# Designs tried in a protein design chat: VH-VL binders against Putative 6-carboxy-5,6,7,8-tetrahydropterin synthase (queD). Part 9

Target 1, 157 residues: Putative 6-carboxy-5,6,7,8-tetrahydropterin synthase (queD), of Pyrococcus abyssi (q9uxz4)
Amino acid sequence: MKRVVSIKRRIYWTKEFDSSHFLELEYESKCRRLHGHTYRVEVEIEGEPNEHGMIFDFNHLSELIKTLDHKVIVSEKWVRYEEGYVLIEKNDKLLKLPRSEVVVIDKPNVTAEYIAEWISERILENAGENVREIRVRVWEDPRSYAEITLTLKPQGS

## First folded at step 1 (VH-VL)

Design v1 (framework fv_olinvacimab)
Fold by ESMFold2-Fast, scan of step 1:
Structure v1 (fold): chain C 157 residues (1-157), chain A 121 residues (1-121), chain B 107 residues (1-107)
Amino acid sequence: as target 1 above (157 residues)
Amino acid sequence: QMQLVQSGAEVKKPGASVKLSCKASGYTFTSYYMHWVRQAPGQRLEWMGEINPSGGSTNYNEKFKSRVTITVDKSASTAYMELSSLRSEDTAVYYCARDLYEFWSGYFDYWGQGTLVTVSS
Amino acid sequence: NFMLTQPPSVSVSPGKTARITCRGDNIGSKSVHWYQQRPGQAPVLVMYYDSDRPSGIPERFSGSNSGNTATLTISGVEAGDEADYYCQVWDSSSDYVFGTGTKVTVL
């Protein structure tokens, strides 16, 4: 393999999950109502193999997406916590749901773009120094997706 | 006694515009979206656009966006759809339909009787 | 763009069962609604949210939705069931999609 100058390695993983959300928009839209989607998430991670020959453990991706499945995804800007419950207050909406049925994201809205960004940040928390890039796509429907790419610097560089 | 009553049949020349009406009764007009759906002879149902009667916000099928305008008169509980630059291919029955969207997805529970628009020279 | 495909026609004898399919990619993850249209009439909602019946629709109408196929089932078919049937979904972009339609003939 003397003619090969370098190798770029990338892994790919995908999974669907069913969740509900609503959007805060300045105009009227069906998207402002509580509604559900079958989301599809695609993850690409570029890096070098670690001591075990792995770039990233797919089990961490499966666990993360399972956390989103069959939940109502809401912005932290809309919620208050009451013992065992999440109280969701935004404009004309007032919902009280068990904490186990809600995922609160630290974003101002629950768009595909912010969901993709939130997922990418959670993946980053489990990434080793061998990871160079994390790319996440979130499909809200079969026609459209949002994509976030995190480019990582080596530790101490 | 809930009903949607549409205006009568129209015959237009190519290049003209047509404005159809849909009068609602028996429910709170501003509580639900109103849609316009058309059907050319022997063809499938085709969604054209929607309006929220409360705020007046609209959303249109990209195919019609440059030619269609949907409006409401809240005091008369009436929705309107105007289609401009008519072509022979616009010959169709045009329906208004109510969207009873409470959770997850929308469906059309009440439909107007339809208005036939014929475009011919 | 999202597409819903139905067979163009289904023929069924009185008293037998008609099955009308609606095919779409991962349609089982969407809510499917069904409309009946008799000649010269406006569509009528006959099934919503996959398997719920509007008041006034007979119990012989049932629905299912799984994977890539949703199905409207009419058992004990009557002459009055002869009509065109359309499936419909709503997606997150506020784009309402109707199926290609199925003509049910009772003979």
Scores: ipSAE 0.000, ipTM 0.467, lowest interface PAE 18.1, mean pLDDT 85

Design v10 (framework fv_olinvacimab)
Fold by ESMFold2-Fast, scan of step 1:
Order: structure tokens, then C-alpha cells, then sequence
Structure v10 (fold): chain C 157 residues (1-157), chain A 120 residues (1-120), chain B 107 residues (1-107)
């Protein structure tokens, strides 16, 4: 008789990027100060090969992470836009930077959790109907990461 | 699938106003700046202005500042551009385009364009 | 007001290399993006941040930017590359500036 097997396919991609942020916290912490990290992002995508034999194009991931590199990442709640510049005002900070040096995320804070969620949503924008799961980890240092998993349902065919 | 779908062609008389729409789908509308760029027949691309769909903050090209207004409807994921006091030289194809977060504010997704003809 | 100047036209034979220049004062200190526009169609981003290719753009497209000149290079030119090409930068005084455009003709 013929053997019938189930196949589960997953691809993995990783890249570092250097960016700055600060956190809004209810308590005193050095994390409220503007500071930098060498972040590492890990992406796992589960799915079926498309007509070209690919689950997902790694070039989309490279392009996305380049947009975060060498930037100040800020919450949309803290910013005003002024003639090619971003004015960042939160707590005791007032900072004016060219828009090219800032990434504004649609999250209430700039934690590893929200950065991972923002990245996962950008990846989803490039995912085909063959993709079943997107998992993103964002490491702020070698010892700790935040993880977001998006589970996708086929739209039917 | 990321897409920008623009409203249909318009024919206007000199002195009138025109309001064009640009509907976004396949991405988080409030996460990216939206730009309006025009191109008169046989001419170069010309930037008109931009909007942050999240805050409603706008910046305009000095050349159009007195006549152009860009707005958004977040619930409909739609950006609008209104140009007033139309002249024959405003005859052009008008594009909306999404800004990618890059060092130089590159525009990666473009609408199909809307032809606006200004004639008497 | 900041200005980007491109040659009006470039003619190239199939399989050869086309070079499209974009000239601006100290443009090498800015990030340059390039758009391809075929007749009756919307522009398509083909190069960003001087030398990075968007997904789906062939490796035969490359870019450079130094001093007063940025260059988009198309190697092994194909008939389908025939189009208008525009460079674009952001400038603090002029905001978003497009070049004058170059029509690439494949003979």
C-alpha cells in the first residue's frame, strides 16, 4: 500500500538592528530615558508552498527591518509632524528630529512586545493565503525577548 | 495584498474645486504617511503634500499651500485631496502613494491615478 | 529651492547597460529613491535608500550615490525596461523633490 503522510512546513529568518527608544512607565526607571539597543528579530512562518514553491519571500523581511535600523522608535501618541520633522513630546522630553530618523509605531508604548506586534502586522501585509502562522520574537538583549504569534485562517478557495 | 484605489476621472471648469479619494486596503492605514503627487501630461512628477492618517497632521508643497487640503477618514481607510481655484494648468493625473519608513521617505505603494481635466 | 536634474533621455541596446544620473548639490548626503513609470501607468519603486532593491525587482538593477550624483544602473537591459525613470529625495527646505525624469529607450 501507499504511505500517506502529513507535512508541516516552517521557515526561519533572523536579523539584528540598532535602534533607540524610551518607555512611558508609572514608576521611576532608567528605561524612561532615551537609550539604545541592538535588537534581534526572529521570524518563523508556517504555511504551504505557493505556485513558485515559496512560503514567504525573505526579501520582504529584510526590507522591513531596514526601516527600523538606525532609527528612534516612538509611539504615535507622543508625536506631532512639522514640515519634514517629527516633534516628540512625552514626560520631560521634547525632541525634534528629521522624519527619516524616526519610526512611529501605532502602539501606546515602545516595548519589545509592541515592537514585535508591529513587526508581525507589517509581515502579515505581505503574506499570501498559503501562510498559516507568523511568529515574531524581538530580543532587546541576549537574555530576553517578547514573542507574538498570528494564526491565520484560509479565506477559502 | 496592499492596494490604493482612487476615485474616477473628473472634468471641472476653471475656478471650481475637485475632491479626490484614495482608499487603502491590505495594511494598517494609520501606520503610514500618505502622499499626493501629480503629473501634468508629458511633465515630471510633482509632490503636492502629505498627511499622517493617525494624527491628521499635514505638510504641503509651498506651491500648492493656498489651494490644497488633504484629509482622512480613518473608519473608511480613505485619504482625500481637495484642490480649489482650478486652472487649466491643473489638468493632470493625480496619484496617492504610501510612504515606506526608509531614510529618504520612499513611496512603495501607489494608486492607479485619477485624471482631472480642467476645461472651459 | 532644491533641484534634481536628470538627462531627458538615454538610449541603450538590448543586453547592454543603461546608466541614469540624478544630479543635485550634495545629493550624496541624502537618500535617493528611484521610480519606473511606463506609459499610462502609476510609478513603481525600483530602488530605495540609494542602493537597495524592493522585493520583486531584478538584480540587474543597482544604485549608487556619492558627491553630487546618484546613478541608477540597469545591466542586461530588456525591452520591458523602456520607461521613464525618476529619482526622488527629501530635503529639509523643499520636502519631497522629484527629478526632471529620464526616458529610457531600448533600441
Amino acid sequence: as target 1 above (157 residues)
Amino acid sequence: QMQLVQSGAEVKKPGASVKLSCKASGYTFTGYYMHWVRQAPGQRLEWMGEINPNSGGTNYNEKFKSRVTITVDKSASTAYMELSSLRSEDTAVYYCAREKYTFGYGMDVWGQGTLVTVSS
Amino acid sequence: NFMLTQPPSVSVSPGKTARITCRGDNIGSKSVHWYQQRPGQAPVLVMYDDSDRPSGIPERFSGSNSGNTATLTISGVEAGDEADYYCQVWDSSSEHVFGTGTKVTVL
Scores: ipSAE 0.005, ipTM 0.504, lowest interface PAE 14.5, mean pLDDT 86

Design v11 (framework fv_olinvacimab)
Fold by ESMFold2-Fast, scan of step 1:
Structure v11 (fold): chain C 157 residues (1-157), chain A 119 residues (1-119), chain B 107 residues (1-107)
Amino acid sequence: as target 1 above (157 residues)
Amino acid sequence: QMQLVQSGAEVKKPGASVKLSCKASGYTFTGYYMHWVRQAPGQRLEWMGEINPNSGGTNYNEKFKSRVTITVDKSASTAYMELSSLRSEDTAVYYCARYSGYEWAFDIWGQGTLVTVSS
Amino acid sequence: NFMLTQPPSVSVSPGKTARITCRGDNIGSKSVHWYQQRPGQAPVLVMYDDSDRPSGIPERFSGSNSGNTATLTISGVEAGDEADYYCQVWDSSSEHVFGTGTKVTVL
């Protein structure tokens, strides 16, 4: 008897990066202080192979995470640019750092949830029409992660 | 009382330059960025550029970068904006405004200076 | 490339509530500020950081910002609230961006 099968393809990629952040919270918390984490990012991409036999180019993931490594990650809501520098001001904090040492994300806060969302959106910018789903997990510590899933529909369907 | 007082109205011919002043009082002039924003008749507000009065560092809107120069005189607590190669489209009210670092907003505005560019 | 779009006009009766929207892609991730401009006058800051009031601005003014829309809400509208209103954000690529403006008419 012949088997009838359907194929579902998914790639997996992971990398650690060390970065600093602080949170804007309504209540008092040590998380409002500037501090660092060894983050872990996991990426799963589901799709069909393109003309080169790839679902997604892992080099894009490596370069993206490289931009976060050894940086201070801050919200667009807290920053202003000044001739080669980023000025970070929120509540009791005032920092002026070279632009090369800061990653500004277009999110209201720098939580694992928003970092995962920002990463997923950057990945989406490099995704072809062959990609069906992008899933990103960001671990701030060994016990917990935030996860974002982008489900993509083919154009014209 | 914190206040920004601007120079009076100007009428210029196309191709000329105009230099406007903005005098600050009632606060530490070097503690806040000074910005210039214009508004053509019946149109929206349009950001032109900024200066850090302490360092003299400037940043300009790409649209005006080749024609605008912002400077300060710290001893007089006065900011200046010079716009060259004037065109009829430059007819507008020009405002100076203080930018609060904490609020990240334009909290004090000058009264505005009307610049008319006509033959 | 960042753009903020406002309705050109809003009409409201005295004592009622006016809502002025400011639309921009993912504007909820930004701090939105609002300015009131009466004819022949300079703009006046009436709301900053989405929902904070400057000293001297009455409690009738409130703000919100979520998703793609920020809103300035004026409750118990008075004749003196008639003015043009502009939203404004700072964007990392576009710098200081002002909205298209909304004329509030109190009828």
Scores: ipSAE 0.000, ipTM 0.488, lowest interface PAE 15.8, mean pLDDT 85

Design v12 (framework fv_olinvacimab)
Fold by ESMFold2-Fast, scan of step 1:
Structure v12 (fold): chain C 157 residues (1-157), chain A 119 residues (1-119), chain B 107 residues (1-107)
Amino acid sequence: as target 1 above (157 residues)
Amino acid sequence: QMQLVQSGAEVKKPGASVKLSCKASGYTFTSYAMHWVRQAPGQRLEWMGEINAGSGNTNYNEKFKSRVTITVDKSASTAYMELSSLRSEDTAVYYCARGLYYKSYFDYWGQGTLVTVSS
Amino acid sequence: NFMLTQPPSVSVSPGKTARITCRGDNIGRKSVHWYQQRPGQAPVLVMYYDSDRPSGIPERFSGSNSGNTATLTISGVEAGDEADYYCQVWDSSTDYVFGTGTKVTVL
């Protein structure tokens, strides 16, 4: 008889991306101006190997983060679509940019917290029944990050 | 089942204030915004303001900003709207309505509270 | 301030198509939402982001938005569709703006 053990499996992936944003804030701040960051995303996924021996395909993570790289990230609350373009209107800003240069997220603001949440939801869309937990950290600078953890339940709540 | 239950009808004199309640159930109260929208008899819907139930941050329609205050009691999952310096033209049905704070529409509405302002 | 204008009334026979318009300057550049309000009842969301339907709203409800006019279309109209309909947008200067409302009468 072999010894019965419990196994917990987790994969880790990280990538930097350079993007611009601005924040909707009720107070005066330089963060309300259009500016850029070198973000770092860290992803941890816990689960069981699928039929191919993988918990999650790292290539899907790479493709997802590429969609954010070298873009202006904006809230869907601030945008209108015109053929080939995105019109961004918020506070004192009115910008018209090619669709290819903009990422519109379904969040009220473009904070590290909401970027992490948006990324976690996109990962969840590609997660199989074998995935148990998705953890995403978004670093806006070398000293600070926001973290989102999605805990997935078995079938039935 | 998601539900928004509002307080009962009010009758006020001009110059008084009124405070209405909207009790939420069936969802995580602090994950959503609560809006207040009124409708005077035979008139259109008119947005008054909103509150993010999690942060407490408010945003008011400029028309009402000097007279309206929206608050929440997180422990009771209840939003409140107080309107001061009441005038006859404030006679209306007042609705609370739920929004996701990152969406521009209202997905669930309370039953409405009639406020009558008369001498 | 940003204004949305709707016709006061639309009359339609059962089984026919009702079209409710919402006019605003360059409204095609905004996201339009639609609410149905029966007499004495609270509004109900029937269309959001121009053409998306909430769960429980029948497929005979559809929407469009271009130029200066957004339209809510109700095909195969039923007696239960008789109500007031309001369009609504968000505008950076005015926040949430409702239309003037359209009474749909089914006769």
Scores: ipSAE 0.000, ipTM 0.485, lowest interface PAE 14.2, mean pLDDT 85

Design v13 (framework fv_olinvacimab)
Fold by ESMFold2-Fast, scan of step 1:
Structure v13 (fold): chain C 157 residues (1-157), chain A 120 residues (1-120), chain B 107 residues (1-107)
Amino acid sequence: as target 1 above (157 residues)
Amino acid sequence: QMQLVQSGAEVKKPGASVKLSCKASGYTFTSYAMHWVRQAPGQRLEWMGEINAGSGNTNYNEKFKSRVTITVDKSASTAYMELSSLRSEDTAVYYCAKDWYSGTYYFDYWGQGTLVTVSS
Amino acid sequence: NFMLTQPPSVSVSPGKTARITCRGDNIGRKSVHWYQQRPGQAPVLVMYYDSDRPSGIPERFSGSNSGNTATLTISGVEAGDEADYYCQVWDSSTDYVFGTGTKVTVL
């Protein structure tokens, strides 16, 4: 190129997953019932290429979303573990499910906002020092999404 | 990157106890369970127990329940496994391993292993 | 006392297909995970939930699980695939159960 002022590199990845949840709300809503969504996750990662020429490996994103697929997503605040089972007590619900069928997130509720935040934190755990920003959007339906952005500062060794 | 670093090899006499450590880095330590799995020379992998690093709740294999204790130090992101009343058949490589995410029932990352030799 | 039985060894020529079986009562109703272990090294996850591959595991690795038998299949086998392979399930009465292990030798 004849003229280059600056370069910003960003990758984009998206995938759907089917999972169930319920919300803790202070008001009456059908969202308090156990129900399912076909979620859509969009991930944008900004950074510099690593030694292999990649900003981030898309296979890690695919693996992460597979862990959410066909699960019941619940808040750690609602659960107790008994041997190989998760006991879920919240609102009018008492559920006992095999651990293999449940994803427990370390958030106070299972909103699109908290799902997006949980996903962003898992992505961060696999991010190299070449990553500058992680942006995650979680759509619960075709019209609405929650978005979380993690901005990373360079750190010394 | 995610990493599990275990303490060095141990040589013990029958009747003694051994305490092994597993230091975690590169992930949120308290969000996952840490497991201990051993392998005697030429034998299969054998699950010993687990601890939820956030709550401290433990679950042990019936075979080891009377002799094994698993603990965590959250401030150091370190899990410990103590095995008492050692016998020669306890000679094995001991691994720590984390689950992928809660409810997955498989191990995505493993420590390098610690050899424990029990001899007179 | 849930038990998983594997053949002790499987020999295969380079480029051919290796099939490693894991037998257990009604194992097809459980989720099976597979680990590869090279001598002196820690196990590495190569297959989870019967047929899903972790990042970095080539498409030559595939899995199935039905009835009383789960199978890990390695097509186009390479020298680097030589290792011990262990299946693993979770059972409500026994917790985490590993198979007896299969040594795959590439000749």
Scores: ipSAE 0.005, ipTM 0.508, lowest interface PAE 12.9, mean pLDDT 85

Design v14 (framework fv_olinvacimab)
Fold by ESMFold2-Fast, scan of step 1:
Structure v14 (fold): chain C 157 residues (1-157), chain A 120 residues (1-120), chain B 107 residues (1-107)
Amino acid sequence: as target 1 above (157 residues)
Amino acid sequence: QMQLVQSGAEVKKPGASVKLSCKASGYTFTSYAMHWVRQAPGQRLEWMGEINAGSGNTNYNEKFKSRVTITVDKSASTAYMELSSLRSEDTAVYYCARTFGEYYYGMDVWGQGTLVTVSS
Amino acid sequence: NFMLTQPPSVSVSPGKTARITCRGDNIGRKSVHWYQQRPGQAPVLVMYYDSDRPSGIPERFSGSNSGNTATLTISGVEAGDEADYYCQVWDSSTDYVFGTGTKVTVL
């Protein structure tokens, strides 16, 4: 007689990256200034192994975070494009940077919450039907993080 | 002057394939993504897929993924779109259009369009 | 499957204001781009990131995006503004999505 066992499988991946940003806020704050952080990203993915025995390929996570590393992260709402360059205009700022030095995210601001959401959406693009849940945490400092959880239904369900 | 110049009109029979070209000039070809968008007579614009001209990485609309292939020839600054297993519903004007390599960007430079007619 | 719905047609008199709507669920959370297409011609980008105008586009063109509706507004309408107009967004599940299109007629 064999035991009936319920198995939940989850993988964990983490990486730090160094990037700059600024926030658009109605109130006075140092966060409105262009400044840098050593961010920490934590990714948890729950699912079943695919045909290659993986829930998700960690190489995709590494490549995704490389796109953020050593860049200036800006909201698409603040940018205009010129050949080879991004012109960043928001209130008191006017910056022109080579396209290769900027990451433009489709969010209204560059908070840890929106960075986590953007990362979670990029991970979802590479997720197979074997994935059940994607959790992304983004730490701006050692004391606090923002977390996004995507719960996935089976395709065609 | 930034320009995208497309190949001429094609007439094909059902089941055939068609390969269209889009030649870029006036900008650094490999720094931008190229999109293919079609428009059937009296219908809306419909996105088919994209390619990063520098890396060769592609992304396709699920509707066309089994039939569409997008490629680039960097030396010729030319993008190609091949659509196989043609049906009458594929009769449309096919456009190429440029972005900065990510889906967040608007399409700022467009080719003149290529009419593909699929008839028996 | 994300969808963008536009009215099929808008009629406006010269010098008046045309408003072209683009409706989509929570479209205010997305960046909307607008294209003008004259008969037999390729589309031309006339508004990007909700409310920014490309070089060469008259200041009569403006945009907004909030809630479930984005709007392209053309003030002081001229005969040359007669065209089909398409909104466009990117969506994580559907990729690039174009609206159903609006024919603007200047009478």
Scores: ipSAE 0.005, ipTM 0.507, lowest interface PAE 14.2, mean pLDDT 85

Design v15 (framework fv_olinvacimab)
Fold by ESMFold2-Fast, scan of step 1:
Structure v15 (fold): chain C 157 residues (1-157), chain A 117 residues (1-117), chain B 107 residues (1-107)
Amino acid sequence: as target 1 above (157 residues)
Amino acid sequence: QMQLVQSGAEVKKPGASVKLSCKASGYTFTSYAMHWVRQAPGQRLEWMGEINAGSGNTNYNEKFKSRVTITVDKSASTAYMELSSLRSEDTAVYYCARAKYGSFDYWGQGTLVTVSS
Amino acid sequence: NFMLTQPPSVSVSPGKTARITCRGDNIGRKSVHWYQQRPGQAPVLVMYYDSDRPSGIPERFSGSNSGNTATLTISGVEAGDEADYYCQVWDSSTDYVFGTGTKVTVL
């Protein structure tokens, strides 16, 4: 006698990380300066249990966010590599930092929107066919976030 | 059936570039990362890099970053790996592999690249 | 910098048990995957997430992972199990790391 019409399964995970960035903007703003945030990432993944009974392994989320923590996040458009170092040149800045202290993202800017998109794409790389949706929010402060939603198509569509 | 089929063996001169292909079938190509792993004769497996087949975003092993480029053709469900400035030490079997939750569950048959003068 | 160390070789008699170790700093906090590579062939995933078997892999294969050592165990060893075996993890600083590899010889 169960009267279940449908089941939607979703997992939720969140973690804070501290990182620095700067923005390329057409107008003057303090956000063009190198500065830090305590970011908060929220991840929601919708899907069916896989062969392990999991929609997604939280360990991969934890390990992914550790790569961002206590780093300077920069656009690949701004960098050159030297052995052991990343050279960052954009407008009024020239920085040379050890590679271990920098995360280079393949986005044109380091906004909350692009950070969320980069994180969602890294999550997608480890998502199985059982995953239907990945939603990532990146908060730069307690009042504002950017959100990216990836909707995954069933096989053969 | 899920399958990864790689291009045939290559013989190159030092200083040349080589571009290998890996054609996927039997799954949604854009939903998984494709990785490239090489193995020199008698040596360990060595990760070279990966690409998100949906976005085209790449991540490379620092050892190869200056010489390796990984790309995809989504319409053909094919991943490519180009390695430039070839040296004799680059003689190896090159594999493509699909990642699922950080493990490599399907592998191509491998492509032997021989670099000799 | 993260490294996975395996013994270069393990010799085992048919029907006995082979144990292949993979050592890494606090590896028990990571998910370990294992690959079998027979001569002239591509690697095959034989164990994932420490102790789970892919479909088609016999129950003779089992795994464990705790502290600084992960182990792939093959009981009732058969001639067809002769191969190179590699462990693998993902590490936040090094990305995808393979072990040094172990050649299992069935003698």
Scores: ipSAE 0.000, ipTM 0.470, lowest interface PAE 19.1, mean pLDDT 85

Design v16 (framework fv_olinvacimab)
Fold by ESMFold2-Fast, scan of step 1:
Structure v16 (fold): chain C 157 residues (1-157), chain A 121 residues (1-121), chain B 107 residues (1-107)
Amino acid sequence: as target 1 above (157 residues)
Amino acid sequence: QMQLVQSGAEVKKPGASVKLSCKASGYTFTSYAMHWVRQAPGQRLEWMGEINAGSGNTNYNEKFKSRVTITVDKSASTAYMELSSLRSEDTAVYYCARVSYYDSTGYLDYWGQGTLVTVSS
Amino acid sequence: NFMLTQPPSVSVSPGKTARITCRGDNIGRKSVHWYQQRPGQAPVLVMYYDSDRPSGIPERFSGSNSGNTATLTISGVEAGDEADYYCQVWDSSTDYVFGTGTKVTVL
């Protein structure tokens, strides 16, 4: 007797980081003010083991999240660079911070949705052809998260 | 499978300009900064400048600021570095290299193969 | 104006430990990255954020950074480790700064 078994493999990784941001909103909200969060990032990656028996190297995730920690996260649309500094100008804010203290994301706003999307894109850049799905959740607080799922298809299908 | 492919060797006369290209593949071009670093024969690595491929914002080493211009073509995933008023001292191998622009203190993780520029009369 | 100074050369026998130093004012407050360059080749990242090792780099490579000195340590040195090594930091006044470089020779 011969059995046929289908195996689905998924790995899970999570980490917290502390960073500041502000949102550009049309309505009055304290979220428009510069403030901090203890974010939590959850990453799930589905795929097949590579030559080394790994779906994805967790060290790449640790590196990525380390670069977000203890930074001010801002939209590239609000930013000008001067030697050694980032100038952040939006509405009635003007901030000049050392470049080492700022993370600039290529998104129009610094919402949990856009942070999750940005993180998912960075993870994708380190994913091999053995990866089938990348899911990223970003929690701004213990009660709410934004989620992005990237589904990767074989070339030519 | 990330790759940076640079244009071929150049021979220029003093006073001319040179424009080098660096074509990226295998990653989201606009999510990273592209840096240019040169190395004269037998000398150390020397940083020339950077560009945020998403925003087009540039930052240059003070030593080269008056002569260097870095640009990107997002649709072609290609970065360019133009160096003007060439001198014999500009003879060097020029490298492009990738850095995550979200961390301005980041490391240069992928490098192009280098382009030799020779400046001679 | 910020400067990173490395010894010009380090000689080491196979199987022994090589230590490559990178000196800079308060460098322990910065993140140090290290590159290996073989003749005629582009540099390769071998250590980043002081002590983190890229995938594919052997475990015998390690790093530290404290006070005014960062160190790249190569244990159990092999002939293939013979190369030039450069440290690199970012500084608010000078931007991206490379060290003077160290030629490691395996005897």
Scores: ipSAE 0.006, ipTM 0.563, lowest interface PAE 11.3, mean pLDDT 86

Design v2 (framework fv_olinvacimab)
Fold by ESMFold2-Fast, scan of step 1:
Order: sequence, then C-alpha cells, then structure tokens
Structure v2 (fold): chain C 157 residues (1-157), chain A 120 residues (1-120), chain B 107 residues (1-107)
Amino acid sequence: as target 1 above (157 residues)
Amino acid sequence: QMQLVQSGAEVKKPGASVKLSCKASGYTFTSYYMHWVRQAPGQRLEWMGEINPSGGSTNYNEKFKSRVTITVDKSASTAYMELSSLRSEDTAVYYCARGKYYRSGYFDYWGQGTLVTVSS
Amino acid sequence: NFMLTQPPSVSVSPGKTARITCRGDNIGSKSVHWYQQRPGQAPVLVMYYDSDRPSGIPERFSGSNSGNTATLTISGVEAGDEADYYCQVWDSSSDYVFGTGTKVTVL
C-alpha cells in the first residue's frame, strides 16, 4: 500500500457514586458543612491493546469507584488514626467514624479537582506500559466537573 | 487529682542514650495521647513526639525521628521517651504532656519536667 | 517548616492591658492555643482554640486569631501574670509548632 495511517485508540467509562465531604475554605460557606453529592466519574484511557486485546480492564474502574461509594471522603491532613476508627478534626468539626466508613485521600482538600487527581493516580497504579494517557472528570452536579489528564510515554520492549 | 510525675534529672556523656519516664494518675491513661516536649535553657518549647497508649501507635517530629522512641506500660500508666546518640545540644528540660485525641488539640496537663544535661 | 514568631518581650504596668502577638502564615485558618510558663515551672494552658478559657483562668484573659496574627490579651494585668507566653498550633507538615515565646514583665 501507498498510504501511511496512524491509529489512535481510546476507551471511555463512566459511573455515579454517592458520598459526603466538606471543604476547608478561608471564607464562610455552606460547602464547609458536611454534605453529600451524587458524583459522576468519567474516565478516558488512550493506548495500545495489550496481549489480551485490551487497553485497560473496566473491572478495575468499577472496583475503584465502589471504594468511594457510601463513604465520607476526607483529607489525610484532617485525620488521626485510632484502632478501628478515624478521628476527623477540621474547622468546627470533630467526628469519630469507623475506618470502614471513611476514605482518606492524600490531598489537602476534598474538592472535585483533588478527587479527580486521586482517582487518576489509583488508575495509573493499574495501568500497563501500553497506556499513553489517562483522563478523569469528576462531576459534583450535572453542570460542572473538574478534569485531570495524566500523559505517559509508552515504553516499547 | 490528675497528675503527671516524671523521673529525676540525668547527666549523660555525648553518644549515650537516656530514657525518661512519665507516670500518669487521676484519669483513664488509654483515653488520651501522651506527648513529649523539650525546652533548652532560655529557648522555646519544641515538640518531640506522641504516643496513643491504647494501641501504642507513635508519631515523631522529623528532627528527632532517627533518635527518639516513645513507649508505654499500660499496667503502670507510664510513658517513656528514649533519646539516643546524645549531643550537647540535647541539654534541655524534657516534659511529658497530655494531649487530646485529635491533631489540632492542645496540651492540658504537663509533668514537672526532667533536666537532662549532656556534657563531656 | 512552619514558623510562629512572637515579640521577645512586652512590658506592662499593673492594671493595664498586655497584648501578645503570634505571627504565622495564614494562622487564622489554624487553631491557636496559649501557654503561660513561670520561671522554673511547667507550662500551663491559658487559652485554647483561639478564644476559649480553661477552667480557672480569669476572664481578663482573651484571645483572637485572624489572617496572619493571633493575639492573647491580658487586661487588668497583675504581678502574677509575669511569665513567658507561648502560642501553639498544629500544622500538617510540621505537626505541633510552638512560637518563639514572649516574656511579659509587669513593671
């Protein structure tokens, strides 16, 4: 043949989850109060098929989002760990919850931006050398989202 | 009624280790964190580390992490702080102090302090 | 490394008001606690969570915390208030941080 053709392959996955959080803000806001959202996560992964013909296994995404569902999401900076419990102290709040009911993220705040970043890092831990890009969007409501893009250089054998 | 009673003064050579004790009474020992704070002569207070007596979990100031070990004896309601590889700069009064179970907390009761002198 | 800076000394006459400042980057977003230390004695908590008084601490002790400055205010100063005063916060990078200390001298 006389044509040179490049192929770009991308997969898309989405799921909702219900969780609660509160924000650390320098000003007074209702967002400082403990409240809930039905979040929506969208994931796009670009890469080449692996030995099984897959860019990434959707089951890993489903399991990851299950860990966030029906939890209180908090910043590692607000917590102290006690046997069987997480103690959360920030602003005017003091909460003691079983470890099974809390997700602690290693981010300074629990914004859509930091939730998206945390999710993208968990996806990266399961990504093979065939993955070139991971894009994660986290919607707090139907009108707005935060987006994180991780760009990876593929490594050839 | 509530008291923290510390062990007596110590004099050590550079390179030695020292182990101080802090005996608590008048409250449930496992319900509060125990902290160690030092103060060199004429200097500010400096936090060294903490222990949760319930589970034995510890957290140390990065400055002291390689040299400090905090432990407890729950049956004796006593906390210990061992500082190794002593230097002349470690000459200070060492305090134990009771802390709340959350991080933005304060120290509501303090031991009387133990003077540690490190000299050749 | 988070730092809290206090003036080295404050001089005040009996019955007047002493103000002890504690400066730290964005300290108004943190909970500030204050300790009184008399010579040869262990520190004593005199103010916690910016403006709350422990049982036994007189009403003439008050506190505030906003922006980059927290303040311990002692009105109607008495000779027994002469001591070193330290502010203290918790910071996620530095854990428990104490101020540089202020020596309050009553004329």
Scores: ipSAE 0.000, ipTM 0.501, lowest interface PAE 13.7, mean pLDDT 86

